VH-VL binders against NAD kinase (nadK). Designs and how they scored, part 169

Target 1, 268 residues: NAD kinase (nadK), of Syntrophomonas wolfei subsp. wolfei (q0aze0)
Amino acid sequence: MKIILVNNRFKENTEKKAQEIAGQLSALNVEVIIDNGLDEPYAGTVDFIMVLGGDGTMLRAARRYGQRAIPVLGVNMGTVGFLSNIEINELAEYLPLILREEYSLEARMMLEVAVFQQQSLLTRVFCLNELLLRSNSPRMLSFALEISGQKLEPYRGDGLIVSTTTGSTAYSLSAGGPIADPQLDAFIVTPVASHIINKRPLVVSPEREISLHLLEEREAIIGIDGQIKMDFGAENRVLIKRAPHPLLMVNLKAKPFFTSIDRSLQRQ
Below, E stands for the ipSAE of ESMFold2; O stands for the ipSAE of OpenDDE; V2 stands for 0.75 times the mean of E and O plus 0.25 times the DockQ between their complexes.

## First folded at step 15 (VH-VL)

Design KK3 (from CC10 with heavy chain I54S L55S W102S; framework fv_ixekizumab; at its last look DockQ between E and O 0.03; V2 from the best seeds 0.00; counts 0 for: pae E 16.6 > 2, placed apart)
Fold by OpenDDE, look of step 15:
Structure KK3 (fold): chain C 268 residues (1-268), chain A 122 residues (1-122), chain B 112 residues (1-112)
Amino acid sequence: as target 1 above (268 residues)
Amino acid sequence: QVQLVQSGAEVKKPGSSVKVSCKASGGTFSSYAIHWVRQAPGQGLEWMGGIIPSSGRADYNQRFKGRVTITADESTSTAYMELSSLRSEDTAVYYCARGHTSKTSHGYFDYWGQGTLVTVSS
Amino acid sequence: DIVMTQTPLSLSVTPGQPASISCRSSQSLLRDIGLNYLHWYLQKPGQSPQLLIYLGSDRASGVPDRFSGSGSGTDFTLKISRVEAEDVGVYYCMQALQTPLTFGQGTKLEIK
């Protein structure tokens, strides 16, 4: 068995713990690769990904490895979030199950975000939570939203979020989007400070495609999961689709999503 | 269609400078980067640098030790590459190419100029 | 600088037969966003280079489907399923992960 331990190099506690766990796993004849974000993603084949930390670390891991269809376990290290399954102090208890591959998987839809320069692909990324288009100035953006070839009325505002159901409890929620069942596959399209006060979020079928482009020569930013930022201009297009593969989240312990929403949101 | 048309062949003496132009048409000049790549006779490709006309930001291959200056004129959709202190080793075909780029990353070159032969000889 | 190494440097292929060119980078070209910043160019005799494959596996416009790019990280492969006479030229891989952008040595493809 080969495992990637994903941690945050900026969090000393996660770094230390990753090393400790690596040692323990090695003693059990498990090959371990530690990914603290310093280096490029490990390109070799692995059987399991263990994410040590919070939601942010999970999001990074999902972007780095999610397309590889590898089981990913979130191990919380004292933070409040939605993406961890067990606590760090529970790892020892569940480690035998992990090694024996006695766990269930929960498929979480990811976004495939393609950014074009005119008709040419500039970059592509898979992400677990959301794509954000926002103004890079105090001025509002004017942008076009198209869903499966259907052109909506132009949007005007600070920006727009296209989120997965997993991401519904992230920035989309802060922008007034609905909370969605993570077991549901859907896009959530949430306006950010629209000039139309009552501009409603859209819940869109995962079978559809969403495209965005600016209608004016203004500078904007594309944000991915709140961690990646890239410039976005009038010559750019964004195409959002359901990723071809979901993130396979390991479910060792039942987590009551709906009963924990209030608690989790209050701590964010 | 997008075209990059470069200036004609040059013959230069060692120690002199050469300035090659690349005029773009059929597309949005300011939205892309213009890169310069040279190819010595019978050799491979070497990236010299690139410029984003809209920002004026230019990146250079440090191997040229400051001998390369890349500029762009948005009003004429023309990019320029000036190479100073010419040496015999600078004899090459110089290509301009349109690149897809952002402020944080460089992309691929989808269109190329026809090339400009620069010969450096005594 | 990232060093790009192509193999072989020359290749002679019978028309209709497949061809394969390898490109290795001195460091991974796979970014955290999951994209490989590796591109392939073809320079036909007497012509300027032309884009063939970009971002590891995407074919440029007008490129026949007999061309394919694969690989990730440090090892990449350009494949031609059925080589044709028009495929003669020098193939270059290029990394655009970081400056300076660097090319492989080139692989000269000839027809037997």
Scores: ipSAE 0.017, ipTM 0.558, lowest interface PAE 6.5, mean pLDDT 91
Fold by ESMFold2, look of step 15:
Structure KK3 (fold): chain C 268 residues (1-268), chain A 122 residues (1-122), chain B 112 residues (1-112)
Amino acid sequence: as target 1 above (268 residues)
Amino acid sequence: QVQLVQSGAEVKKPGSSVKVSCKASGGTFSSYAIHWVRQAPGQGLEWMGGIIPSSGRADYNQRFKGRVTITADESTSTAYMELSSLRSEDTAVYYCARGHTSKTSHGYFDYWGQGTLVTVSS
Amino acid sequence: DIVMTQTPLSLSVTPGQPASISCRSSQSLLRDIGLNYLHWYLQKPGQSPQLLIYLGSDRASGVPDRFSGSGSGTDFTLKISRVEAEDVGVYYCMQALQTPLTFGQGTKLEIK
């Protein structure tokens, strides 16, 4: 059995814990690869991925490994989030189940994002939460949104979010998008500070292709999961599709999504 | 360490059925597709079908026209392939293999069983 | 069904010399995200098949670097830079773009 342990090198407690867990697994004849973000993703075959940290660390793991159909377990190290399943102090209790593979999986849709300059592909990335297009200056953007070749009326404002249902509780929510069931496959398209009052969030079939480009010269940014940032100008286009593989999230402990969200909103 | 262990060799009469088991250990069972591939003596590899254990969804090669049934038992980490209405040309080694995806397509077979010889003779 | 055609079907090679096996599909195996759903396996005499190359060019764990895969779309090549005695067996390509999954006919590699 081979396992990847993913941690955040900027969080010192996760490095110590990753080494400790690797030692425990090695004592059980489990081969362990540690991914702290400094090296390229491990290219070989593995059976399981364990993410030590919060949602940010899970987002990086999803981008690096989500297209490989490997089970991914989120283990919380102190910051409560939406993507962890168990707490670090529970790991010893659940480790036998992990090794015997006695758990279920939830599939979570990912985005495939391709950025072009004219007709040339500049980069392709995968995304678990959202793509953000935003202004990088005090001035608003004017930009075009196309859905499967259908040109919508131009957008004007600070930007646009294209998220997965998993991403519906992230930046999309703050920008006025709906909370979506993460078990659904869909795009959620949410305007950011639109100056056009009738531009409502859209929920779009995952079979569609979404394209964005600027209608005038402006300094803009493409953001991916709040962690990758790319300059974006009038010579660029972005194409967004459903990624070919979902992220396979491990469930060891029941996490009632709807009652948890509802109770949080009632406390506000 | 992932390991797939298959049931032993079988000798069958034409018209009967055979059921081959494939027990997985040392890795995840429910989330990866389990595939069945056969190889007649001196011949190449032929995909028969695959199953996603967590959902029970199976896909089959149309060549077998409903003679193949693939099932999985999560509680025992075991997949099964049953081939009915056996003919002499079904004499082959039957392999199970683990696909590296939770779909019956797109995956590569990173672990293989040892193979099960099924001989169909009158 | 996607038809996979391998050439040659048999290959006899002097130890230390290169070998090349071609695999052609009846349809493109390339997805628009840049991935080719083409995999290579080696079946050594008396053994189960084992994975060599996945996604057209990625080497499986433990496979020596003298093995390489290249190509895209419909045309793929497996190369062995220096053939060794342990490389004897039958090589298969397989498409995994869609079901039914299909293999090439196999290429038997022998030492001359």
Scores: ipSAE 0.000, ipTM 0.396, lowest interface PAE 16.6, mean pLDDT 87
ESMFold2 (binder alone), look of step 15: mean pLDDT 93; pTM 0.954

## First folded at step 16 (VH-VL)

Design LL15 (from LL1 with light chain T100V; framework fv_patritumab; at its last fold request DockQ between E and O 0.94; V2 from the best seeds 0.84)
Fold by ESMFold2, look of step 16:
Structure LL15 (fold): chain C 268 residues (1-268), chain A 121 residues (1-121), chain B 113 residues (1-113)
Amino acid sequence: as target 1 above (268 residues)
Amino acid sequence: QVQLQQWGAGLLKPSETLSLTCAVYGGSFSGYYWSWIRQPPGKGLEWIGEIYHEGDTNYNPSLKSRVTISVETSKNQFSLKLSSVTAADTAVYYCAREGLLHWTPYGMDVWGRGTLVTVSS
Amino acid sequence: DIEMTQSPDSLAVSLGERATINCRSSQSVLYRSYNKNYLAWYQQNPGQPPKLLIYWASTRESGVPDRFSGSGSGTDFTLTISSLQAEDVAVYYCQQYYTVPRTFGQGTKVEIK
């Protein structure tokens, strides 16, 4: 059995804990690859991915490994998150189940984002939460949104968010989008500070293809999961689809979604 | 590991349609752009066009009116048709993969062996 | 269209000596967000398809000898063969993949002097 441990090397004790866990697994004759984010993603065959840290580390793991259809377990190391399943102090208890593959999987839809120079592919990026299109200057954007070839009336404002249901509790929520059940597959399209009176958030079938491009020369960016930034100009276009594979999240311990959200809203 | 095998008729008369096929072995067909390139004898390389595995195409404007590239996804194949050929279309024709590393293009990393197509009088 | 111009058109170099090929694009091929130049170099031996040598302007493809190196950014690029070997006698092409249509330089024939 081969396992990738994904961690954030700059979080307190994360590197030491990853080494400790690797030692435990090695004693059980499990091969361990540590991914600190410094090197290119491991390209070889792997059976399981363990993410040590918070939601940010899970987002990076999803981008790196989510299209490989490998089980991914979120292990919280002190920072409370929405994407962890167990706490680090519970790992020893659950490790036998992990090694025996006695767990269920929850599929989480991902976005496939393709960025073009006109018709020429520049890159593809996969994400778990959202794509953000936003102005990179004091000037607002004028941009076009197409959904499966259907051109909407032009947008004018600070930008647009295209999120998954998992991402509905992230930036999309702050921009006025709905909270969505992560068990649903959908796009959530949320305007950011729109100057067009009747632009409301849209919930869109995962079978749709979403296209964005600028209608005027402006400095803009594409943000991915709040972690990747790409320049976006009038010569560019971005195409968004449901990714070929969902993130396969390991479920060892029940984590009720709606109770967590209610508590977060009450703390405001 | 990935190999491209190409075939098609090598001798044509003017006004006929050139037709070539390229098959992909030992690797994924999905997720890539697949290209056709030609090289007249003793001359340089000319990109003809490309096709995404889902069917979207880009063509060289100089050839666009005569070129069709298509996919047969169930067979991991893509093909080139070039209509109304003349002597100027005599060349070695190559198929190639547009390489990706971490989903970012890095050039044409796999090429077919080439097919000489001669257009006679 | 981005036009690719190579210089020289042909080059004769003594065995074991340095060969230098220049490539100039009519527009930048740099994707600034990734700081990567979408520029490749190919080697073509007689009767063979082109073979990828260098990608992203300066990264060697697997199996390419370390005597081959690429440099440059934006619009000006160089392929260097630090010590020419007999098997390096070939035609070399630069190629941009930043825009459609994809375009190649006209080629540089490298010969032993």
Scores: ipSAE 0.708, ipTM 0.880, lowest interface PAE 1.6, mean pLDDT 90
Fold by OpenDDE, fold request of step 17:
Structure LL15 (fold): chain C 268 residues (1-268), chain A 121 residues (1-121), chain B 113 residues (1-113)
Amino acid sequence: as target 1 above (268 residues)
Amino acid sequence: QVQLQQWGAGLLKPSETLSLTCAVYGGSFSGYYWSWIRQPPGKGLEWIGEIYHEGDTNYNPSLKSRVTISVETSKNQFSLKLSSVTAADTAVYYCAREGLLHWTPYGMDVWGRGTLVTVSS
Amino acid sequence: DIEMTQSPDSLAVSLGERATINCRSSQSVLYRSYNKNYLAWYQQNPGQPPKLLIYWASTRESGVPDRFSGSGSGTDFTLTISSLQAEDVAVYYCQQYYTVPRTFGQGTKVEIK
């Protein structure tokens, strides 16, 4: 068995724990690769990914490995979030199950984001939560939204979020988007400070494609999962569709989503 | 390793339609742009066009009116048709893959062996 | 379209000496977000398809000898062969893949002096 431990190099406790866990796994004849985000994603084949940290680390892991159909376990290390399944102090208890591959998987839809320059593909990014298009200045953006070839009225506002159902409890929620069942596949298109008062978010079929481009000669920004920033100009186009492979999240114990979100919202 | 095999008629008369096919072996067809490039004898390289595995195409404006690139995903093949050929279309035609590193294009990393197509009356 | 211009058209270099090929694009091929130039270099031997040597202006393709290097950014690029070998006799092409259509330089023929 070969396992990747994903941690955050900027969080010393996760690095230390990764080393500790690596030692334990090695003692059990498990090959371990530690990915702290410094280097390129490990290109070799692996059987399991364990994410040590919080939601941010999970998002990074998803972007790096989510299209490889590898079970991904979130191990929370004292953070508040929705993407971890067990706590770090529970790992020893569940480790035998992991090694025996006795766990369930929950498929979470990811976004496939393609960025173009004059019809030329610049890059593709797969992400678990959302793409954000936003202004790089105090001025509102004017941009076009197209869904499956249907051109909507031009958007005017600070920006737009295209989120998965998993991402519905992330930035989309803060922008007024609906809370979605993570077991449901769908796009959530949430306006950010639209010029149109009470512009409502759209829930879009995962079978559709979403296209965005600016309607003015300005520089904007696209953000991926709140971690990746890219410049976005008038000559760029972004195409969003369902990723061909979902993230396979490991479920070792029950974690009720609706109870968790309700508790979280009550704390705000 | 990924290999491209291409085939088609190598001798044409003027006004006929060039037809070439490229087959992908040893790797995934999905996720890539596939290109056709040609090279007249003793001359440089000219990009003809490309097709994504889902069917999206881009063509060189200089050839757009005569070029059709198609894909047969079930066979891991893509094809080139160039209509109304003239002597100027005499060239070695290559199929190639636009390689990806971490889903970012980095150049034509795999090429077919090329097919000489001669247009003569 | 982005026009690619190479210089010189032909180059004769003694064995073991440095060969330098320049390539200029009519507009920048730098993707600023990634800080990567969408510029590739190819080597073509007679009767063979082009072979990818350098991508993103300065990264060697796997299997390419260390004597090959690429440099430059924006619109000006250089392919350098630090010590020319007999097997390096070929035609070299630069190519931009920043925009469509893809465009190649006219090629530079490298020969042994």
Scores: ipSAE 0.920, ipTM 0.967, lowest interface PAE 0.5, mean pLDDT 95
ESMFold2 (binder alone), look of step 16: mean pLDDT 93; pTM 0.956
OpenDDE, look of step 16: ipSAE 0.914; ipTM 0.965
ESMFold2, fold request of step 17: ipSAE 0.680, 0.676, 0.662; ipTM 0.870, 0.869, 0.863
ESMFold2 (binder alone), fold request of step 17: mean pLDDT 93, 93, 93; pTM 0.956, 0.955, 0.956
OpenDDE, fold request of step 17: ipSAE 0.920, 0.919; ipTM 0.968, 0.968

Design LL3 (from LL1 with heavy chain L101K; framework fv_patritumab; at its last fold request DockQ between E and O 0.92; V2 from the best seeds 0.84)
Fold by ESMFold2, look of step 16:
Structure LL3 (fold): chain C 268 residues (1-268), chain A 121 residues (1-121), chain B 113 residues (1-113)
Amino acid sequence: as target 1 above (268 residues)
Amino acid sequence: QVQLQQWGAGLLKPSETLSLTCAVYGGSFSGYYWSWIRQPPGKGLEWIGEIYHEGDTNYNPSLKSRVTISVETSKNQFSLKLSSVTAADTAVYYCAREGLKHWTPYGMDVWGRGTLVTVSS
Amino acid sequence: DIEMTQSPDSLAVSLGERATINCRSSQSVLYRSYNKNYLAWYQQNPGQPPKLLIYWASTRESGVPDRFSGSGSGTDFTLTISSLQAEDVAVYYCQQYYTTPRTFGQGTKVEIK
């Protein structure tokens, strides 16, 4: 059995703990690849991904590995979030179940984001929470939103968020979007500081395609999961679709989403 | 090991339609743009167009009125049709994949062997 | 359209000597957000398809000898063969993939002098 162990090298407690866990797994004849963010994503076949840390580390793992249909387990190391399943001190208890594949999987929709120079693909990025289009200057943006070829009235404001339901508790929430059940598949489209009063958040079928482009030359940014930043100008367009594969999150321990919302939000 | 195999008629008369097919083996068809490129004997390379696995196309404007690229995803194949050919269309025609590293284009990393198409004068 | 202009059209270089090929685009091919130039170099022997050598202007494709290097940014690019070998005799093309249509330089024939 081969696994990827994802941690954040800038948190000393996660680096040391990752080495300890790798040693324990090696003693059980499990081959371990450590991904601490320094190197390119491991390209070989693996059976399982274990994420040591909070939601930010899970977001990186989802971007790097989420389209490979590999089970991903979130292991919390102190900060309670929405994407961990077990605590680090419970790992020894659950290891036998992991090795025997005695767990269920929860599918979480991801976004496929394609950025174009006019008609030419520049890059494709996958994300778990959201795409943010925002102004990169004091001036507001004027931009067009299309949903499956249907042109909405122009937007004016600081920007727009296109989120998954998993991302509904992230930036979308701060911008006035609803909390959504992560078991639903949907886009949540949330304006940021809109100067057009009737631009309400939209909940959109995951089968739709969402397109954005600027209506005038302005300095703008596309943000991905709050971790990737790309310049965006009048010659660019972005197309957003449901990603081909969801993130397959391992469920070893039941987590009551609705009764834990307030506790989880206080730690973001 | 991704490989491209291409075939089609190599001798045409003026006004006929050029038709070539390219099949993809040993790798994924999905997620890529697939291109046709031509090279007249002793001359340089000209990009004809590309197609995404879902069917979206981009064509060279110089050829757009005569070119159709199509995809048969169930067979991992894509095809080129170029109508109303003349002697100027005599060339070696290549299919190619636009390669991706970390989902970012990096050039045409896999090429077919080429098919010489001659248009009689 | 972005025009790609190579120079020279041909060059003859002694074995073991340095060969330099220039490529100029009519517009920038730099994607600033990734700091990557969408510029490739291909090698083509007679009767064979082109082979990718260099991508993103300066990165060697797998299996390409380190005597091949690419440099430049924006609109001006160079392919260098630091010590020409007999198997390097070919036609070399630059190509941009920043916009459509994709465009190639006219080619540079490299020969042993």
Scores: ipSAE 0.707, ipTM 0.877, lowest interface PAE 1.6, mean pLDDT 91
Fold by OpenDDE, fold request of step 17:
Structure LL3 (fold): chain C 268 residues (1-268), chain A 121 residues (1-121), chain B 113 residues (1-113)
Amino acid sequence: as target 1 above (268 residues)
Amino acid sequence: QVQLQQWGAGLLKPSETLSLTCAVYGGSFSGYYWSWIRQPPGKGLEWIGEIYHEGDTNYNPSLKSRVTISVETSKNQFSLKLSSVTAADTAVYYCAREGLKHWTPYGMDVWGRGTLVTVSS
Amino acid sequence: DIEMTQSPDSLAVSLGERATINCRSSQSVLYRSYNKNYLAWYQQNPGQPPKLLIYWASTRESGVPDRFSGSGSGTDFTLTISSLQAEDVAVYYCQQYYTTPRTFGQGTKVEIK
């Protein structure tokens, strides 16, 4: 068995733990690769990915490996989030199940984000939570939103979020988007401070395509999962689709999503 | 290793339609833009157009009115049609793949061997 | 359209000597977000299709000898062969893939002096 341990090099505790776990796994004759984000994603074949940390680390792991159909386990290290399945202190207990591949998988839809220079593809990015289009200044943006060829009225506001159902409990939630069942595949299009008061979020079929471009000669920003920043100008266009491959999240321990989110909201 | 094999008629008369096909072997057809490029004898390279595996096309404006690029995904093939050919269309025609590094284009990394198409009366 | 201009049109260099080819684009091909120039260099031998040598202006394609290097940013780029070998005799093209249509330089013929 070959396992990738994904951690965050900027969090020393996760780095140390990754090394410890690597040692333990090696002692069990498991090949281990540590990915702390310093190097390019490992290109070889692996059987399992273990993410050590919080939701942020999971999002990075998803972007790096999510299109490879590899089981991904979130191991929480003292953070609050929705993307981890077990706690770090539980790892020893569940390790035998992992090694025997006695676990279930939950498929989570990801976004495929294509950025264009006019009609020329610049890059594609896959992400688990959301794409954010926002102004690069205190001024509102004016941009065009198109869904499956349907051109909506020009949008004016601070920005727009296109989120997966997984991402519904992330920035989309803060922007007033609905909480979505992670087992449902859908786009959530959430306005960010629209000039139209009470502009409603849209729940869109995963079979549709979403297109964005600016209607003015200004610079904006595209944010991916709150971690990647890209410049977005008048010459750029974005096409958002369902990613061809979902993230395969490992489910070792039952985690009741709705009771968890309800509890979390009550604490706020 | 990804390989491109191309074929089609190499001799045409003026006003006829050029038709070439390129087949992809040893790799994924999906996820890539596939291009046609031509090179007149002793001249440089001219990009004709491209097609995404889903059918989206971009054409060189200089040839747009005469060019049609299509895909046959079930066969991992894409084709070029150039109508109303003249002597000026005499060239070696190449199919090529726009390669991706981490889903970012980085150039034409795989090429067909080329097909000489001669237009003469 | 972005026009690509190479210089010189032809270059004769002695074996083991440095060969330098320049390429200029009429517009910047720098994608600022990634800090990558969408510029490639190709080598073409007679009767063969072009072969990708350098991409993103300065990264060597797999299998390309170390003597080949690319440099530059924005609108001015350079392909350098540090020590010309006999097998390096070919026509070299720069190409931008920042916008459509894709455009190539007119080519530079490299010969042995």
Scores: ipSAE 0.921, ipTM 0.968, lowest interface PAE 0.5, mean pLDDT 95
ESMFold2 (binder alone), look of step 16: mean pLDDT 93; pTM 0.956
OpenDDE, look of step 16: ipSAE 0.915; ipTM 0.966
ESMFold2, fold request of step 17: ipSAE 0.620, 0.700, 0.675; ipTM 0.849, 0.877, 0.869
ESMFold2 (binder alone), fold request of step 17: mean pLDDT 93, 94, 93; pTM 0.957, 0.957, 0.957
OpenDDE, fold request of step 17: ipSAE 0.920, 0.919; ipTM 0.968, 0.969

